# VHH binders against F-box associated domain-containing protein sdz-33 (sdz-33), part 26

Target 1, 300 residues: F-box associated domain-containing protein sdz-33 (sdz-33), of Caenorhabditis elegans (q9u232)
Amino acid sequence: MATVPFPILCLPDFVLQKSLKLMGVVEHLCLSILSKNIKQLIATLKGYPKCFSFKFVPFTSLTVVGERFKHFSFRFDIDESSQNANLRSYTDEGTYITLTVPGFTVKHWIEHVAYVLCRNNSIKLVLWEPNIDEVYEIVKDMRTVEVVIVSSEIQSCHLLKLFPSLRYLGVYKAPISAQILTYNLLHLEVKTKVTLNDILISNCSNFSISGNDVSDKELNFFMRSWIKGSNPRLTKFYIRNSLRVRDPYLETVLFQNIDYIETHKKIYWRTFEISRPDGTKADVMWDPLYNSYFNMTVQH
Short names: E, the ipSAE of ESMFold2; O, the ipSAE of OpenDDE; V2, 0.75 times the mean of E and O plus 0.25 times the DockQ between their complexes.

## First folded at step 16 (VHH; framework vhh_enristomig)

Design r6 (from j2 with S30R S31D Y56S; at its last look DockQ between E and O 0.06; V2 from the best seeds 0.00; counts 0 for: pae O 11.1 > 2, grease 26.2 > 24.2, placed apart)
Fold by ESMFold2, look of step 16:
Structure r6 (fold): chain B 300 residues (1-300), chain A 122 residues (1-122)
Amino acid sequence: as target 1 above (300 residues)
Amino acid sequence: EVQLLESGGGEVQPGGSLRLSCAASGFYFRDYAISWYRQAPGKQREWVSTIDSGGSTYYAKSVKGRFTISRDNAKNTLYLQMSSLRAEDTAVYYCAAQDDWPLMGDYEYDYWGQGTLVTVKP
């Protein structure tokens, strides 16, 4: 429901708080650009959902992901002469509105939206399909932003020079490079082709791959290598194979020459424990019907 | 060729029940989060419910307690059981699929069905 934005500060405190709680995200942003005092007031409201991430498609759009699968999408309308930007979205009433602040660039909008919607929290800015040089120029002086890069193309030493504190990288279209695989990332997510050798040389803590056809023999070799000490930083390893025809001997091949303890057995997945000679253990979850996913968690 | 095909819409009295289905093909259904959206005449499309690849369910406040989402991975089919229907639930209902990967869950996919009309009589 819409309320009149300018007179709202003339209301008694109790009525003001109730009125603001009835407003949606776009209305709060509209009010927040009216003055510094109103911006601060909106940012201090209780009960606002915590933002998870900001998905930024450079010079195109900003999507704020609040609760799982709730999205608030904004489009940029940029004056290429001045680099000033307007922010466009639908209101809760279903009308399309443009928010303008004189002098605001894309960077100013990202920081403003983060301040209002995430309150005092630092945010993760998820950069979708970026040109990294262009993005670096936008984000290099931003306050309270942790950068997460999701890229179809970027995988070089250049990326690591521009973003030396990079902890999260998603690679979705291009072949993964050895330089990225061996970097000490906290999280690496890959949807492209990954070979057994790529897995063995990886040095990230949490490694997730999808859309790849890694055989049970290759997973067996990986686990045997891990037991002998490979992948020493690995904490979580998640792999989702392509759908394949059932193989009734999958467990036999997967755990061949591996000492394990089956810890749980369910209809669609089973869990196992494997160990290194030094006593380090890992939990393995496996779907024997489709070999759809493999999940290994190291017990540190 | 990716296809999402909704069915089960129709006219129903207030307080009644209806079950929608969405048949999926052309992608690995098991790895996707599947959602229901709805769009009333002259209004924006709005989120209704989601079921992720692990079977966890999520609901909009307006339908929580009245609607139940489920999936059958063997049949590549998504369901929405709607009960206690109200005039406000009148809309075209769409199913949509998104790859259920932590970062990709934020990525917009253009896998949408054509919709099925639900009309709740006044």
Scores: ipSAE 0.015, ipTM 0.292, lowest interface PAE 7.3, mean pLDDT 74
Fold by OpenDDE, look of step 16:
Structure r6 (fold): chain B 300 residues (1-300), chain A 122 residues (1-122)
Amino acid sequence: as target 1 above (300 residues)
Amino acid sequence: EVQLLESGGGEVQPGGSLRLSCAASGFYFRDYAISWYRQAPGKQREWVSTIDSGGSTYYAKSVKGRFTISRDNAKNTLYLQMSSLRAEDTAVYYCAAQDDWPLMGDYEYDYWGQGTLVTVKP
């Protein structure tokens, strides 16, 4: 790309580096397009997190979040005839700056943003109810480290084939296919009704269920099954936003026919330890203050 | 009822130190990333620091090396130790909580406190 003779492009690297440190994301994005050298310099700058989460709404917007604190919002202005796209960078005040690069598509912008903001050029892709196939076509050539899909319904293993790096999955609507439940996800979040069988066949490391009314009897059964060797990959199982109000003193039901020790007893929460015959232990935390939130963490 | 209550604000001289607290109730504190924000008079609210549910800490460039964020899950309390305070640190400080999962790129926090005023002046 022929560089326009801007004075800033002629600055020595050490001066340019200092100047770049005083500039914002928009400036970095622009300058990175104009000069390969500057692009490289920006990539070496300290200040941006190593990785960002990309919330991608296909053909609409891109939200970049770095380490839960830095937030950048972009929108795409797409020419449907040519598929060229402009990038709108939004400010905290709700205003935006439009960046135009002839020939740039949505894919080009996503790749460029990823390169500029992520030092390792890797992305964590967060998909919110998108057409999976369309998104895949855009990001298939990118270095994707993690994929998070939040969907109302997941029945097919197609996404597992498209995104082998899938580690996190959120599901908001049942039912969930057995293929998904038995997949070795790092984290599965279900915000719909689940059955005891769903829990038992799950093969994720971290299983979170929300908006469920799992009974103490069911939890007891689960724990007993775990002690007998079920869910061997499980590191954490927890219930949040339980709809069921539990008696804070119903430990007799929860731990019926389970050997346990109480390790902590506080006013608003209790912690218990259960063990497998092989010596593996898990901490079970019961917090009656929050409708008896249940957390089970397997000890490493 | 969900509550975030900030405390510890006050007047301090430049170079001084102050410790803020945020007491949380009504939600499962342990599973939340908790953050400090501040808003100076006539300015927009800005991010200061975050501690996630795993205990990892993050800081704005303007406060890095001077501020320390920490949490006590047993007490459902967030802390901000501020040192080497400057005039530009004068602001109302807010605590905010966001569910740790999933990271959806949502900058909106689930819960906000009412804030505590920090004034740095000679």
Scores: ipSAE 0.000, ipTM 0.237, lowest interface PAE 11.8, mean pLDDT 80
ESMFold2 (binder alone), look of step 16: mean pLDDT 80; pTM 0.808
ESMFold2, look of step 17: ipSAE 0.006; ipTM 0.282
ESMFold2 (binder alone), look of step 17: mean pLDDT 80; pTM 0.810
OpenDDE, look of step 17: ipSAE 0.000; ipTM 0.234
ESMFold2, look of step 22: ipSAE 0.006; ipTM 0.229
ESMFold2 (binder alone), look of step 22: mean pLDDT 80; pTM 0.811
OpenDDE, look of step 22: ipSAE 0.000; ipTM 0.255

## First folded at step 17 (VHH; framework vhh_enristomig)

Design v1 (at its last look DockQ between E and O 0.06; V2 from the best seeds 0.00; counts 0 for: pae O 12.0 > 2, grease 25.3 > 24.2, placed apart)
Fold by ESMFold2, look of step 17:
Parts: C-alpha cells; structure tokens; sequence
Structure v1 (fold): chain B 300 residues (1-300), chain A 121 residues (1-121)
C-alpha cells in the first residue's frame, strides 16, 4: 500500500526527516516494509519508548503506546498452518489497512516494530489464557518487564524463571502464591483475593489491591506489624475501588493501640503519621473523593 | 451494573455552544479516567478529551481551546462544554470509563449509548 508519495523520498535528508516526523505510526510502519533502506530511515526517528503490549489467546494483538490514552492498536491475522501473520488496523483517516510481509510471523512483527519504532526492547504482556512456553518463544529476545495475568492459572515459579527482568506484575483472577508475594517486585497489583497473611509476607516495594476489602482491624494489625519492622521493602501500600464505605469513626478502630499524629483533618479526608522506633515514618490517608479506602506511603 | 448515560446533545448553529453530560453508576467513578469520544457516520470513532482520576485534562488537537472537560465526583457526572462549534464537530458523542490503575485494566471498557450533536451548515 502506498502511504507516502515517491517524490517525498527524493527530498534532501533534512527535509525528508522533518516530513517523516509529522507522520503517524501506521504511516511509519507502512513505509518501513517497503525496503531495507526505508526501514533504516524510519528507525532513526524512534519516537516511542514502549511500543507494545501483547494479548495472547483468544485474540493476539499489538498496541503501540504513546502518551496516556493515545494508543495505536493492531490485530494479528494468523494463518494457523504456516504461522504467517498480517497486521491489521485503521488509519487516522478512518480507513482500514492490512500490513503484509511474506513469511512474517508474530515474532518477526515484534522484532520489526521494536527495531523501527522503539527506543528499547522492553515489552508488556497481557495474558488471558496462554501457553506460557509458546509466549516465551515469541518474546524471549525482548526484555519482559511487565506482565498482567488476567484469567489464567500460570505456574508462578515457571513465570519468574522465564522472565528474570520482571519488575511489574498484575494478578487479576488466579490465586496469588507465596512465591510471587515474596519476590522482590517493584510493583505488585492484585485484583484477586488476598489475606492479611499475604500482605504481611509480601516483599514488593509498591503493593496495590483493588476490589479487595481488608477490614479496619486487619489494617490495624498490619500497621502494628509494620511499626515492629514487617514489610521492610514496602514504600507504598494502597487499596483502591473498595466496596467499603469509610467509617466516620475510623481512628477508633484503625489506630487502636497505635501512636499517631493527625496531620490533616477535613470532613472528607484525613491524614496521619505513624513511626517505627528507628525513626522511619509513614503517611496514612483516606480520601473519599478518590474512592480510596487506605493509602500508606513510607517517607523517604 | 455499570451504566453511562449521555445527555445534552442537539442541533446548534456554527459558532454555538452545547454542554454534554455523562451520568455514571455501578463503579467507583472517582478512581476512573473518563473520556469523551465521537463518531461521525461512516468514520472511525475518535478520541476527544479525557479527565483522569487526579483531575488532569487532555484534549485532541482538533478541539483544544474550544472544548472543556470537567467532572463532579460527588454527582458521578462527567461534562463536556463545547464552544465555537463547527460543522466537522457533528457526531454521536460517547462517554467511556477506563480504570486509572497503574498497570491498566483490561477487564472492561465501559461505554455509553451516545448523544447526537448536529452543527447546522
């Protein structure tokens, strides 16, 4: 398909570079498959630091990620017998295009898009019900730094061995294992049920849970344990999208037997400070405008 | 159940103004990024504007300076104030909610049924 007129390729290099910078990701991909020289020219622009997430099974798709909420999504049309794949998406003008390179598989497309568009080889995976070994074979030459497990039961030891660069993990449906909880993740996001024990044994820096109602008594026990030295790597812990309605008497239960300083008091939000004996402090807050049940941030 | 209900569409002259509303229920509205999209007949649905859970606003180039997005978390309502309307703004306008969780949320995108805005020639 012809997305750029031939005469534009005859321009002086400076003018050509300026013209190409005004084009979108779909146009860059279309040009990049025309020849090796054009592929290399587009690769010099490298405007996208993190270019894709994969959704494996039932749909396989690639998303080039720009600024927040601007995404360019492509679907793979895969020939099951040959594993050859085409990319399909709409243009900015509302037409739909299909990008075809003879012999390209999903793996070839990932490598091509990363080479042409991305400043690094980092990848995010969104896994619905994959064969994880099959996924690994496709993405093994990329640095997988973020994985979201939506609706599958994936063996935790196997996952962590396959993706040693993993720093961000989301677990939505599957039960969370002690192996994952104790792993030194930068960020752990959970939408499946967690217990007080799961929180206490966790070793991640940022622990976020959503839709999981931890009681004020359990949070009280957690904070008392933190004061005594539990969760030594923890920097941020918060609960979002809680179904709980915040009790107006929250300090009576939540801070039972805890020495605290109230640092802000309004009708709708309140903030507090708690401390470890070694002087380490944490800010605790609740803000009903953000539907947050509990936020704790350790001061640096 | 999640519901998004748009209102405030209608016919307007070029240069006129309209205010769209989107009433939300069935989810924790204040933790979501809420967006306006629009679709003219036979065209791809296009992004118009977003307001995130922290209140930061974002606009498509075609509407920046003419449209203002806002939210009222106490009423679970999203607004789009449109001014200096042009014929090319004619479309069905949809509100959409996306979880503003740090890793994203792939479980659901919530969409309303839309409200028609017609800018007369």
Amino acid sequence: as target 1 above (300 residues)
Amino acid sequence: EVQLLESGGGEVQPGGSLRLSCAASGFYFRDYAISWYRQAPGKQREWVSTIDSGGSTYYAKSVKGRFTISRDNAKNTLYLQMSSLRAEDTAVYYCAAQDDWPLGDYEYDYWGQGTLVTVKP
Scores: ipSAE 0.006, ipTM 0.250, lowest interface PAE 9.2, mean pLDDT 74
Fold by OpenDDE, look of step 17:
Structure v1 (fold): chain B 300 residues (1-300), chain A 121 residues (1-121)
Amino acid sequence: as target 1 above (300 residues)
Amino acid sequence: EVQLLESGGGEVQPGGSLRLSCAASGFYFRDYAISWYRQAPGKQREWVSTIDSGGSTYYAKSVKGRFTISRDNAKNTLYLQMSSLRAEDTAVYYCAAQDDWPLGDYEYDYWGQGTLVTVKP
């Protein structure tokens, strides 16, 4: 993009830098479009390199959380005919400022905002029901490290091929595909129904399940499977079950054919230690009253 | 006490319009994404639309272009303007709220009791 001369751009860099430090994110976004020099100066400012969250909801919004600023929310105003997009910067009061750059698409804005506010070029995608191909075209040059899926349709594609840097995946409100379960993810969060088989075929390190009712028998089978060497990458397995009344004296079923040591005993939770033949140990925290949660943490 | 109360349901002819409301209380409405779900008789509950805390809107393919979700934070109220209604839109419509903070989870925290929409000649 061509630079546009403004009086402020004629200032010496040291003065400009001081001025930039007194400006807000919106000003930085605007000025960085106008001048490569300013863009580079902004890159040297503290605060932006430590971006905590960069959330992109395709074709709708962008949210950034950083050290310098607590929360910034943007919305895209897209001209469907030309695909040109304006960026609305929202305030905490609910008002917004519209940024307009001729020729800018959603992709341009994402890249620009990412450059200015985030240095790692990483992005979190929240996918409700967008066209994944279109989304990919927008983010293909970025590093997508986290994806949240709220639609089963999106699971039909090979996500790891599209997003090779994917580490965190959330699957919400849709059945999880078998393909996704085989991914070697750092973290997989599922907020829908899963089967025992789904749990067993999972290769993720951190697996969190909610909205299920996994039985003691199923959990027993899972633990036995782990003891036998299944999922050597597992660091944590957490289940949040639907509340149900359980007989607290049926712990024998949970640990049937499993050697364990009880380490803590409380009314609402008990902690056990189980071991693999190779010496690897795991702590199991379990709710004996309601089976409302099961937390297995592998010791490292 | 947290409450979500749906209203505006009723009977309408195909091609007609209807506006649903969801009145929220007991939580900080402004910070939540609010959604509409619907459940037809004998079918599973399905997502219809969401408006996040930033005002971004999302729609299921089946309702896109026909339904419009909106919110009034001053009134703690969610709306669903439905147009060009079809028989297949017949369902109990529910509103749900979830924290959409970037560092939060995406689980729905609260659900309404639902309002019935019937589309028939």
Scores: ipSAE 0.006, ipTM 0.240, lowest interface PAE 12.0, mean pLDDT 84
ESMFold2 (binder alone), look of step 17: mean pLDDT 81; pTM 0.813

Design v2 (at its last look DockQ between E and O 0.01; V2 from the best seeds 0.00; counts 0 for: pae O 11.8 > 2, placed apart)
Fold by OpenDDE, look of step 17:
Structure v2 (fold): chain B 300 residues (1-300), chain A 120 residues (1-120)
Amino acid sequence: as target 1 above (300 residues)
Amino acid sequence: EVQLLESGGGEVQPGGSLRLSCAASGFYFRDYAISWYRQAPGKQREWVSTIDSGGSTYYAKSVKGRFTISRDNAKNTLYLQMSSLRAEDTAVYYCAAQDDWPGDYEYDYWGQGTLVTVKP
């Protein structure tokens, strides 16, 4: 009788389910490799996230956030000659366990982890270098819903063609391309310099900008443009400006030729309501002293 | 104070070799992934190589097989051994450090760079 090397695999499903609930992510990953049945059972467990993050530096790390675990991190050891990869599972203490499966590449690991830990096979990519081809080969069969471009020329490619399910995009250290700004994204976050034209071209629902110095005049123009019907998809426009001392009297410039109602007035926080002719309203939060932030939220 | 100081740059002939160093201070070097970047005149900064805290190495396609990244944690120093140098390798080379823990999206520290010139 071929001794089943893992007696746990012979347990009834209801016992396995109970046991699996008491196990950690690493155990789930290991057992899932050994048994398709267990893999399926794990997929039915509650608490795993719908999305995980893959950090490409290149192919450096995988981060998973879910109900069962607030933060679970992996890294890859890649043999360049064979392309075989080991998976390092990190603990909160800074130590790690290495998982080795003969023949497994980074792609295999990512797919396995995604299947086990993410039910809908959705992923977030964090890209540190412009090697989109290699990344794409690994994730092409997955649903990429979020991409973060840290330091890359990846904007030269058509991101929506590569990632048709893209909803969230972050551009942190590269100039934002006009093409990207035209994407119908749910969320766009830019941490590099953005011009007024860039802001006006944007067609995303949630647009966040940081590390910029957008003037009151520019913001005025933006609001006027919105009032005239620009970006009907806009739900939120948020700017974090550099701290600067400004003339409080420039408030008149911000709302020049705009009908508004001030709803809240504090020293560092004022709220205004503006309206479109179609009846759509937006709340504008503004710091008149430092112009450190501008937040426009469309009312729904 | 955190510092990354690149050295070893200079002029070399095509086909030649050069070894760059990056001396780190002011942070826990061993826990960081350390990378080399380069910026040629008139071009954008590009990634060259990374060595993580576990010693795994990664290379850009353009330098793979020619460059070797290494680190000495006891000396808090990053190295880049460059061989078979080409004219297109001419650039200012920068070292950068990032906490090796996943989830961070920025390099924590950058050096000032060292110039490598490959010319006949």
Scores: ipSAE 0.000, ipTM 0.231, lowest interface PAE 11.8, mean pLDDT 83
Fold by ESMFold2, look of step 17:
Structure v2 (fold): chain B 300 residues (1-300), chain A 120 residues (1-120)
Amino acid sequence: as target 1 above (300 residues)
Amino acid sequence: EVQLLESGGGEVQPGGSLRLSCAASGFYFRDYAISWYRQAPGKQREWVSTIDSGGSTYYAKSVKGRFTISRDNAKNTLYLQMSSLRAEDTAVYYCAAQDDWPGDYEYDYWGQGTLVTVKP
């Protein structure tokens, strides 16, 4: 059967290479499904960065972070009977782009996008449901580096067994468990309720807390405990989106019984230094304005 | 209140150089990824360059090799050294800050911009 060649396939190699390097993530993905030869050409394109981040929301969406830190989101349209899936994106012009490959499932799309756009197959998972086993079967050949749990429940032991390389964990709605808090994570982000005791027992290097109202007395106790040796792996600890307004000129409660040096004072924020007896120092920032938050960075 | 204040814009001859600055306040500057964007009249805003909290730098293809982004965490200041300027570089330049938490690439804060004009 005679075929009509796709016009970009008719270009000389040097023009094709230059044309592809001017295109973005969406264009590369669109072209990559036209033929196996185009897919391979895009996947092996030299001199073009391929280390993109992926965010996968199982059975719902895939977001790719491309050059210039742009987010490109695709929604899965899944046929209920066959489990075949199409990717759909909404363009900036207000129209839809639909990517269709006969027989592709969600797993096929994950593998395809990783092959075309990413060299190391790293993936971020956003989990809306507690059924982690089904998600694992889709992503088990990927390097899962981050998980964000949005659901109301987690099975901490099971999660950590399935993803032993996990370094980044977000817990948005489920109650935080001691197993998670004490796990040796690089990053822990929490948008659910945490107590002072939860903070004190944590073993992560970077700890971000949002949507919590941790009092100055509680932060004072934490800092005094840190000075005495608590949280030995902590490098960065901060509270974002605080619900309280601090007195812009009063720090008496926060630093009560703490030896500190004020290192920076601007109209919008102040920085302090506290020290352990062994000489380890930490920078503490607080913001006297309505966008106030607590930020502590250990100087290792 | 968080503020990003750009400065250093102006008129320059083709092939000339400018240094832009972005003074930051109201947040812990060293923990943020900071970027430059630009917008020419009648065009969409385009990304120019980013420097993350660890000091790694990233550039748009149109400026790579001509522009250099840097940060001074002691002064809470971001810089863009622009060299070999062309008429296509004429734009309002904005700085933007994003919390450098893994997987969080939304920009939290934007500046008001500084105008760079490269003469014909």
Scores: ipSAE 0.005, ipTM 0.230, lowest interface PAE 11.1, mean pLDDT 76
ESMFold2 (binder alone), look of step 17: mean pLDDT 81; pTM 0.816

Design v3 (at its last look DockQ between E and O 0.09; V2 from the best seeds 0.00; counts 0 for: pae E 12.7 > 2, grease 25.5 > 24.2, placed apart)
Fold by ESMFold2, look of step 17:
Structure v3 (fold): chain B 300 residues (1-300), chain A 120 residues (1-120)
Amino acid sequence: as target 1 above (300 residues)
Amino acid sequence: EVQLLESGGGEVQPGGSLRLSCAASGFYFRDYAISWYRQAPGKQREWVSTIDSGGSTYYAKSVKGRFTISRDNAKNTLYLQMSSLRAEDTAVYYCAAQDDWLGDYEYDYWGQGTLVTVKP
């Protein structure tokens, strides 16, 4: 409430820190725009983790993910002519609040929220058909390591040039390109159609595929190719198939012409070990009742 | 059976407003990202807007600032508030439900569409 004389400032700071640790993300953001001192104090709070990740949907919203993966969503209210933006959210009591700082654009808000709530975190971009160059201008001073593309189209070469620190990429609707498949990603998640050849040319470390029905014959070919040296960076390979009752007469198709050791057999999953000639091993897990998944983990 | 039933289409003057609804049944609506798509006769279907299971909203650049997507999970209903309508917005509008991009279920679902016509 009242200002405090110099000798007492140490005590109010200590009490203020304890009070701030009892408050939520929205309250911290509200307070952070009122005072440079409070902004700095919130940003440097000791022993209080605020945010695990920072998700930005350009020109629409941002979300911070806190403890227990709670999502705190904020929407931009942008004045088209000036590009000034207000930030909107609900309080815990269900009232709608608007945060206003004179002259703040979307870029200013992204930088402010990241500083106050997620200081050292990289950003995750969710792209819903934005102008990628405009998005880059907003985030170019931040480390972008994860992008998810929901758009039906993508310029793969341009995306990869703008975000050279990219480690995680999700492609949900756009046709997958050879440029993305061969890029040295830590994790590639694909929900769009892929072929066996697309899988074989891929150069990512963790490859997750869903929305594709990959047969036991195709998985057999993939494994034989891996044994011969394909996909040399691959560490984890995961396929989520449609739920199908597996044909019991074709159980041997998966490992045809493959030397393997069955390491675990239960009704709901089976595990196997396969090896390259150089001794590199991989663990394979699959569903004996339904063709619902295939999981391969390379032992490095 | 899974159903997505669009309504609220019609004719409107340029610069006018229209509100589309999509009633969903036969699946756990709360767990899905729900989208609007549109298709003019003889053209390819294009994405318009999405709202995810957490309530975050996304817009195509051609409609951003003019359209607002929302959902009512208690009524299993998706809405699209369209404002400042233009002739290029004339199309059949479809709602579609898909599992959140962070997780997958078996299928994506589509409605039958509702026609929006913006007179010149």
Scores: ipSAE 0.000, ipTM 0.147, lowest interface PAE 12.7, mean pLDDT 75
Fold by OpenDDE, look of step 17:
Structure v3 (fold): chain B 300 residues (1-300), chain A 120 residues (1-120)
Amino acid sequence: as target 1 above (300 residues)
Amino acid sequence: EVQLLESGGGEVQPGGSLRLSCAASGFYFRDYAISWYRQAPGKQREWVSTIDSGGSTYYAKSVKGRFTISRDNAKNTLYLQMSSLRAEDTAVYYCAAQDDWLGDYEYDYWGQGTLVTVKP
């Protein structure tokens, strides 16, 4: 009798489902390689379809965040000669298990992990180096919804054409291009220096900047521009880790020629309400905990 | 289990130097912005420094030029090199980690802190 190498594969689906619920992600990944049926069963398990983060750092790592696990991290071990890749699954103890499948490339692993752990076929990319072409070949069949750019060279690659489903963009360690600022994104995060003009030309709904010394005068101008009707899509503008030198918050300067109402006043946390002529309101908040956070949130 | 463990605190004289470490485990350290906070007796916790996942560094005005934040991703460790220490630097120093991409307002993880005492 040909010993079925994997008896579990012979179990009825209802038994498999019950058993699979008791297994971990690594087991799911392994079994999914062995059986299409099991792969499909696993993909329908509760907790996977509602994953909210699938992060791919090209040729380096995968991170999955879902309901069943807060963080599940993988790393690639690539054979440069054959382009075969092993997947290392890290444990909380700092150890890792290596999954090896002959013939599997990084692309195969990404597709497999995405299918098993995420049903939305979405991916977040963190691009540390200008290898867009190679990355695109890997993710072209997926829906890239978030991208983080660390290299300035990548900004010239017409990102929206490559990733038509792009909703979130982060630009780190490089000046942001004017072209990118014009994108109608849900969220834009910039961790390099931006000018007032950059802020004003941005047409994204959520705009966050970090490490910028934006003056109260500049912020005043921004708010006034908003009141006059600039960026009707704006839902939130906020500054993180502002490097303000002396008085990070001058009400007199910040709200010069602006009608406002103070709605909340705590020791360091103050909230103000500003309004557009059309009746749209926004909350302006200052938080010194993170080095003078400025937050402007449009009320809906 | 996620853990942030600070070390390196102690007593030092004014003008002295001290190096703090924060050892991280249980999460993908490389993807996180890591920060130092401090809380002096009777005072509120205050931000000291941050190093993001890209390696950019940020400092509070009070420590700029004196403190240097760095990270070793291979060791999952955050460092704070403190120099020219002053009495006002006396505090419990905490490390905190925040997912740099998700950008939540709250830090995901906090350490238990290490005490730094600057006195003659």
Scores: ipSAE 0.007, ipTM 0.236, lowest interface PAE 10.3, mean pLDDT 83
ESMFold2 (binder alone), look of step 17: mean pLDDT 81; pTM 0.819

